# VH-VL binders against o29789, part 7

Target 1, 134 residues: o29789
Amino acid sequence: MDEKTLAKMIEAVNKHMPEKTRSLAEMLKEKDPTIRAKDGNEYYIEKRELEFIAQHVDELDWPRFRIPVILEMNDIGGERVIYVRDKLHAEFIKRAFGFDRVLNGILTLYMYELPQIRRKLRTASQVIFRISLK

## First folded at step 25 (VH-VL)

Design Z1
Fold by OpenDDE, fold request of step 26:
Structure Z1 (fold): chain C 134 residues (1-134), chain A 121 residues (1-121), chain B 112 residues (1-112)
Amino acid sequence: as target 1 above (134 residues)
Amino acid sequence: QVQLVQSGAEVKKPGASVKVSCKASGYTFTSYWMNWVRQAPRQGLEWMGEIDPSDSYTDLNQKFKDRVTMTRDTSTSTVYMELSSLRSEDTAVYYCARDSFDWYDYYFDSWGQGTLVTVSS
Amino acid sequence: DIVMTQTPLSLSVTPGQPASISCRSSRSLLYDLGKTYFYWYLHKPGQPPQLLIYEVSNRASGVPDRFSGSGSGTDFTLKISRVEAEDVGVYYCMQSIHYPLTFGGGTKVEIK
């Protein structure tokens, strides 16, 4: 796959990224919470998943905790890894799943670890591909 | 090859409990979630719940939350489903079903042969 | 709960003729990365259910190419280009993105 094709693929898959994130606190108050993707698609978020997150996040941080949990796909040295860039997301992942590997100051997961998180957060997490490093 | 072998047919009276077993082989038992699905006579498939690989978490259909208990024994690679306060409408074939092991699909890729549970007075 | 509605309830098909089954979900099953958490199962007489199609259009291992799945969002279709005797059974659609996991009511396929 050439760079141009890869870029197009990344753009295509990232169209499902949230247009705007929402706070855990706000969404916990709703019966059927949703987020809207850039492509206009509306994602319903499972309340049970939000509650699970809430159990592992200090209540004082609920207003600051953004949904969805972003799991960023990256290729590092030819190996695919997952970055959890958001600090609150990272702390949550550490508390809930026990993953605490940090590379370059970023919580980093291996691909074989991803299913454990995704099963618990089927709707409240989103996998995205990094377009450019900043 | 993946095999799920369930316990034999059961006949129970209303109010009793039944515990169905599902012995797994041919794969890493502690890596996969297990589900239970039932089918009543002349009815469709109904998801009952799931249990995680570590036996630390179960997710149950609210319809059964007060009557179903799911457990697993790593030493014997066996998953159990216990249904209490049995009713006639609980008469069904009960299946264990292994969940897929990935981050982008959630389906049942392997099934037990089924266990008939008959509830009658 | 997510309601999965299948039509028709039953089909009686002459061997070699095509068949089509539809399934509609009460909510979109499309999520991140364009993944649609929709599946077809076949429940043959005397056997446990078996996976037929995963993620709308992908045939499971060993599934003949006469089976095809299509659809998006909330509307899905399973097609059998030429029905064979071994295709007899009840077909179920399923969603697994929302709890509880739910199946369609099933479509019984018989041979004339």
Scores: ipSAE 0.851, ipTM 0.934, lowest interface PAE 0.6, mean pLDDT 94
Fold by ESMFold2, fold request of step 26:
Structure Z1 (fold): chain C 134 residues (1-134), chain A 121 residues (1-121), chain B 112 residues (1-112)
Amino acid sequence: as target 1 above (134 residues)
Amino acid sequence: QVQLVQSGAEVKKPGASVKVSCKASGYTFTSYWMNWVRQAPRQGLEWMGEIDPSDSYTDLNQKFKDRVTMTRDTSTSTVYMELSSLRSEDTAVYYCARDSFDWYDYYFDSWGQGTLVTVSS
Amino acid sequence: DIVMTQTPLSLSVTPGQPASISCRSSRSLLYDLGKTYFYWYLHKPGQPPQLLIYEVSNRASGVPDRFSGSGSGTDFTLKISRVEAEDVGVYYCMQSIHYPLTFGGGTKVEIK
């Protein structure tokens, strides 16, 4: 991916971030769930993606499980990796995909693992960026 | 070089089932989702569903959900689509299509040659 | 389901003349990464469909410069600046962010 394309994505993500996250429990009850982004637009979250998450999350935790699942891209020591910082998100990722690499207390994914997650969570996940472009 | 080679044409009677195969080569089979798309005579393209060959997870178009089964065999790098309770309206060319392996883009980057399924009494 | 409405249903074009195809989606296809999940495919006679344009305006590998895509949000256009004999076929728009994935109804392009 070239740096120009990545810079555009970073700017777009800032606008797309939700004004307020919503719980899995709340959204599962809705026919056509949405999240309102900071840009003022509402974005549909595919119900089947929420159901996939629910299959791998203890029902006790559904009220506390926030949507979207946050996937944080970082550059660490010249290596680009993905951090999953939210504890419930990390446990979900471990259960659903089998990724269990913890570094400094944070579930850490390689870039090649990202497509596997994103294809199942096209609308229910959000990549955010903490990377250097220069 | 990515190749998707499908099984040959089939002629079926209403009420029967058909199972179309799509053999993949030239890439890591389990890394890319496979889709099935059909085209009835004088009709447009219609997405039928997709399968993740790594774990057999499927997402089926609700129109076909009770009649379509998608499976795969990792030892032969082959996906299958089975359509049951065939009707004359199911006469179509059926394509397998591989999606892109991207975390930020989802399109079909390779297609099989198509399999004609004819349903007639 | 997201409805992708193409116009016209068919075009009969004098060789060397331009052609324009419109596609309208029932919902915005612009999403979380600033990406617009909108694509054009060409289904030539006797061949499987092929990717023509990805993400609104980017030509796929091997696609001639006479093809261009544009649009935003819900309204998209494919233009062929000078139609040639090898351009005949049915053109389809597609969206890939919402389930089920849906195609437009197709636009048949013929040489007059």
Scores: ipSAE 0.667, ipTM 0.869, lowest interface PAE 1.6, mean pLDDT 90
Fold by ESMFold2, fold request of step 26:
Structure Z1 (fold): chain C 134 residues (1-134), chain A 121 residues (1-121), chain B 112 residues (1-112)
Amino acid sequence: as target 1 above (134 residues)
Amino acid sequence: QVQLVQSGAEVKKPGASVKVSCKASGYTFTSYWMNWVRQAPRQGLEWMGEIDPSDSYTDLNQKFKDRVTMTRDTSTSTVYMELSSLRSEDTAVYYCARDSFDWYDYYFDSWGQGTLVTVSS
Amino acid sequence: DIVMTQTPLSLSVTPGQPASISCRSSRSLLYDLGKTYFYWYLHKPGQPPQLLIYEVSNRASGVPDRFSGSGSGTDFTLKISRVEAEDVGVYYCMQSIHYPLTFGGGTKVEIK
């Protein structure tokens, strides 16, 4: 991916980010849940994806589990990796996918693990981009 | 070079089941999800579902109301689709199709040659 | 289910003339990365379907430059600037952001 394409994705991510995140508990009670993005548009979140998340998250945590699941792309020492910084998101990813590599308290995914996550969370996950060590 | 080779044509009676195979070669079988897509005569393409061959996870089109089962055998790099309680409207060519499995694009990058299943009285 | 509506159902085209195919989705396919999860497939007689255009406008490997895709959100167009005999077949649009994955009804292109 070149820098021009990356810049376009970063801008698009900023517009797509929710004005206000919503809890898993709240959204599970809705028939056709949506999130209002910063661009003012409503985006449907597939309820089947929320139910998949709920299957792997303790019910006591549903009220504070924020949607979308954040997947942070970083460049570390010339290697591109994904950080999952939110504790509840990380625990969910471990339970649902079995990915359990933790570095300095942060669940760290290889790029080749990302397609599976994106397939099960096409609308309920968000990739974001951070400048990181190279 | 990716190749998907499907089993041969089948003729079945209504109420029977059919199991179509798709043997993969030229790539790491468990690293890409597999899909099934069918086309009835004079009809369009219809997605039937997908399988993760690494753990047998499936996601199936509800239209088939649990008549479809997808399985795999990692020792032979083969995916199977079984459709039960066959009806005449299930007459179609059935294709396996490999998911591109990229994190930002979702399309089918390789297709089997197709398997004609004919359901007739 | 996301409905993908193609028009026209068929085209009979004189070789060398342009062709245009439209596809409309029942929901926006533009999502999280500024990407639009919309694709064109070509189903030639006697062959399995093949990817023609990915993400609205990008030609798949080996696809001639006479094919071009465009559109945004819910409305998409495939154009063939000069139809050739090898272009005959049924063209399908497809969306992949929502489950089940759905195809358009198809547009048959043939030579007259």
Scores: ipSAE 0.732, ipTM 0.882, lowest interface PAE 1.1, mean pLDDT 90
Fold by ESMFold2, look of step 25:
Structure Z1 (fold): chain C 134 residues (1-134), chain A 121 residues (1-121), chain B 112 residues (1-112)
Amino acid sequence: as target 1 above (134 residues)
Amino acid sequence: QVQLVQSGAEVKKPGASVKVSCKASGYTFTSYWMNWVRQAPRQGLEWMGEIDPSDSYTDLNQKFKDRVTMTRDTSTSTVYMELSSLRSEDTAVYYCARDSFDWYDYYFDSWGQGTLVTVSS
Amino acid sequence: DIVMTQTPLSLSVTPGQPASISCRSSRSLLYDLGKTYFYWYLHKPGQPPQLLIYEVSNRASGVPDRFSGSGSGTDFTLKISRVEAEDVGVYYCMQSIHYPLTFGGGTKVEIK
């Protein structure tokens, strides 16, 4: 990925981040659920994606499960990995996709695992970017 | 050299079923999702659904979900689309199409040659 | 379902003249990462559909620079600066962010 393309993505992510996250329980009750982003626009979240999440999350956790699912891309010493820091998000990912690599309490994914997740959560997931010093 | 080779043309009567195959080569079969798209005579393109060949997960266009089944065989790198309870309006060319499978771009980067299915009384 | 509306339905073009095709989406296709999930395909006679333009304006491999795509949000345009005989076929727009995936109705381009 070139530097200019990454910079544009980071800027776009900041604008697309939700003003306020919404719970899975709340959004499942709506016919056409949306999230208001920091850019002021309403973005539809595909109901099918929320239902997919619900199939893999204990119902008692639905009120605490925040949408979107956050996928944090890190560049650690030139190697890209994805952290899933939210505990409920991580448990969902483990159950739905079978990824179980936990390092220091953080579910850690390889880049080649990301397309599967993005295909099933095209509107209900959000990639964010972090760069860590080694 | 990605190649998608589909089974030959078929003629069916109303009420029958058809199973179209799509054999993939030139890439890791289980690493990319496969789609089916059809085109009836004088009509546009219509997406029918997708399959993940790694675990057989499918997501089907609701219009067809009661009549369409998508499967795969990893030993032959082949996906299948079966359409049941055929009607004359199902006469179409059926294409398999490989998902680009990028984490941030979603398009079809390779297509099979198409399979004509004719439903005639 | 997201409706993709193409205009015109057909074009008859003298070789060497420009052509322009419009596609309107019933919902914005601009989503996360600054990406717009909008694509153009060309369906030539006797061939499968082929990707022409990905993510609004990027030409697929082997596509001549006389093809250009533009647009934003819901309104998109494909331009051919000088139509050649090999450009005949049906052009389809597609969106891939909402389910089901949907195509425009097509624009048939013919040589006059």
Scores: ipSAE 0.695, ipTM 0.874, lowest interface PAE 1.5, mean pLDDT 90
Fold by OpenDDE, look of step 25:
Structure Z1 (fold): chain C 134 residues (1-134), chain A 121 residues (1-121), chain B 112 residues (1-112)
Amino acid sequence: as target 1 above (134 residues)
Amino acid sequence: QVQLVQSGAEVKKPGASVKVSCKASGYTFTSYWMNWVRQAPRQGLEWMGEIDPSDSYTDLNQKFKDRVTMTRDTSTSTVYMELSSLRSEDTAVYYCARDSFDWYDYYFDSWGQGTLVTVSS
Amino acid sequence: DIVMTQTPLSLSVTPGQPASISCRSSRSLLYDLGKTYFYWYLHKPGQPPQLLIYEVSNRASGVPDRFSGSGSGTDFTLKISRVEAEDVGVYYCMQSIHYPLTFGGGTKVEIK
């Protein structure tokens, strides 16, 4: 597979990313909150997941906490890891799940840790791929 | 080989409680979520709830939230589902079902043989 | 709750003939990475339910290739190219992305 093809595949996979994130605060006020993806799809976010997030985030930060929680899949030294780049997301994950591994200033998760988060945030988190093409 | 073996059939009166067990073997018990699904006579499948591997969290169908308790015993690799305040409409075959273990697929890959619970006066 | 609507309710098929079952969800089941949290189960008489298809079109281990799943978003189809006696049972679709998890009403497949 050439780089061009790979890039297209990554783009295709990431087209399901949110077009715009929304605040936890505003979504908590909605009965059936949704996020619109770049491909035009609309994703319903489970209210119970938002409530779970809210339990582990200071109320003062609810307007600043962006949904969905972005879990960025990366390769480091041939091993796949997950980056949580957003500061509030990282703090939330630390508080809710106890993961606090920081590499180069970025909260980093191992693949075996990912299911714990995804089980609790089936809709309120999204995995994206970031592949460095050589 | 993954095996889920459930307890035997139960006959209960209305208002009573029933506790069904599901003994797991053939895999790492503490790594998989377990679900309970029931089927009433001439009805379809109905999800009741799930319990996490650590026995620290359950997620129940709101329909049963006040009557169902799910627990795990790691020492015996057994999951329990207790349903209280039984009603005639609770007559059903109850299944334990193991959840897949990954971050992107959420399905039931293994099922117990089922436990018939009959509620009658 | 997410409503899963199956059609038909029952299907009587001559052995060797094809069968088709439809399932529609009240919401799209497509989420990040293009994952669709949709599954088919078969409940044979006297047996527990068993996974048939996962993520719309993937056959579970041991499932014959005469079974195929297709669809996207909210519309899904299960096809059996050549129905055999062992295929008798009730087929259920399921979604697992929204709580509570919900099943379709089931489609009973019988042999003529």
Scores: ipSAE 0.846, ipTM 0.934, lowest interface PAE 0.6, mean pLDDT 94

Design Z1
Fold by OpenDDE, fold request of step 26:
Structure Z1 (fold): chain C 134 residues (1-134), chain A 121 residues (1-121), chain B 112 residues (1-112)
Amino acid sequence: as target 1 above (134 residues)
Amino acid sequence: QVQLVQSGAEVKKPGASVKVSCKASGYTFTSYWMNWVRQAPRQGLEWMGEIDPSDSYTDLNQKFKDRVTMTRDTSTSTVYMELSSLRSEDTAVYYCARDSFDWYDYYFDSWGQGTLVTVSS
Amino acid sequence: DIVMTQTPLSLSVTPGQPASISCRSSRSLLYDLGKTYFYWYLHKPGQPPQLLIYEVSNRASGVPDRFSGSGSGTDFTLKISRVEAEDVGVYYCMQSIHYPLTFGGGTKVEIK
């Protein structure tokens, strides 16, 4: 697969990303919080998931904590890993799930660890793809 | 081959409790979530709840949150569903159903044969 | 709760003829990576339910190609190109992205 095709593919899958993220604090005040995706789709976020996140995030950070939690898939050295680039997301994942592996200054998850997070954050997390430079 | 074998039919009085078992084989027991689904006579399927692979977490339908307990026994590869304060409306066939193992898909790929629970005075 | 609405309630079909079942969800079931958490199950008489279609259009293992699923967002359809006697049962749609997990009311398929 050439770079152009790969880029197009990534753009296609990433079109489901949120148009704009929202703060945890704001969404916790709503009964049925939603996020609008770039493709126009509206994502309903489970309140229970937001509450779960809130339990593991200091209240003072709720306004700064952005939803959804971004799980970035990357290919590093031929291996697929998940980057959690956002610092507050990383701290949350460390507290909630015990994952604290840091590579190149970024919280890094293995593929086999991903289901644990996704199971708890079915709607409040989103997987995206990133083009890696070799 | 994945097999889920449930305990036999039960007849209970109102107010009693019933504990249905689901013995799993043919796969890594501690890797899959297990669900319970029931079907009352002439009714559709109703999701009751799920239990995680490590027996550390359950997610229950709010309808049953006060009466249902789900547990696992790793040593016997068995999942249990206990329903208390039984009512006539609880008469149904109860199924255990294995969840898919994935981070992007959640469905029931295997089912037990079902356990009939009859609640009558 | 997410409401799954199936139509029709029942369907009587002559063997060899096609059948179509509709299911609508009260919310979009489409999420990241284009994944749609929508499924079809078949509950045959005297048997436990069995997975028929996963993620809208993928046939489960052992499911004949006369079964096909389609749809997106909130509207989904199950089609049987040529109904056979073994297809008799109650078909259920299901969503699994929101709690509690919910099923449609079911569609009973019978042979004329």
Scores: ipSAE 0.862, ipTM 0.938, lowest interface PAE 0.6, mean pLDDT 94
Fold by ESMFold2, last read:
Structure Z1 (fold): chain C 134 residues (1-134), chain A 121 residues (1-121), chain B 112 residues (1-112)
Amino acid sequence: as target 1 above (134 residues)
Amino acid sequence: QVQLVQSGAEVKKPGASVKVSCKASGYTFTSYWMNWVRQAPRQGLEWMGEIDPSDSYTDLNQKFKDRVTMTRDTSTSTVYMELSSLRSEDTAVYYCARDSFDWYDYYFDSWGQGTLVTVSS
Amino acid sequence: DIVMTQTPLSLSVTPGQPASISCRSSRSLLYDLGKTYFYWYLHKPGQPPQLLIYEVSNRASGVPDRFSGSGSGTDFTLKISRVEAEDVGVYYCMQSIHYPLTFGGGTKVEIK
């Protein structure tokens, strides 16, 4: 992947980010749940992905579990890693996927661990970028 | 390098079951998901479901959910698809297809040779 | 289910002439990352399907440069600048962002 492709992805992520996040509890009640992105469009979130999340999140936490699950890409000392900063998201990832590497209080994933997560959360996860481009 | 080798053709009667195998080589079997896709005569390709060979997680097309089972054997690097309660409409070539497993792209990058299943009296 | 509608259903082409195949999705396939989860496969006689184009316009390894893909959102096109005998087969579009994964109905390309 080259830097021009990454730059395009970063711009697209800014447009695709939700205008407001929605709770798991709220979206589970809907037949065809959507999130409105900053670009003004409604994007469908696959209900089956929400149900997968629900299977690994205590029901009392559903009202405060925000959708999408945020996966933050960082370049740290020449190594690309993924931070999961939201505590409920991190606990979900640990329970659903078994990843438990916590560094300075942040669940930290290697890039080779990301495809599995993206496959189970194609519409319910969002990669964001905190990397420097020239 | 990547090779997906499927079991041979099968002829079945209506109401029977068929189990198709797909043996993988040339890569780390548990690192990529496997899919099953079929093609009936004069019809297009139809996705049947996927399996994560690392833990046997499956995700099945609801059209087949009650009739399809997907399993794997990590010791032989083999996935299986079993379709039960066969009917004539299930006559098709069945393919295994490997997920590219990119975090940013979702397509099938390798296919087995196909297994013809014929359902007839 | 997301419906992928291909046109034409069949295409008979004089060797060396161009061909164009269209695919329309019932829902936008443009999602996060600025990516469009849309792909073309070719099913040649006697062979399994093979990836032809990934993410709208990128040729898979070994695919000749006479193949090109374009489109955005819901409307996509595959072009063959000069059809050759080895291009005979059924072309399928596919989307992979929504479940179930769905293919177009296919476009059969023949030499006349």
Scores: ipSAE 0.682, ipTM 0.865, lowest interface PAE 1.3, mean pLDDT 90

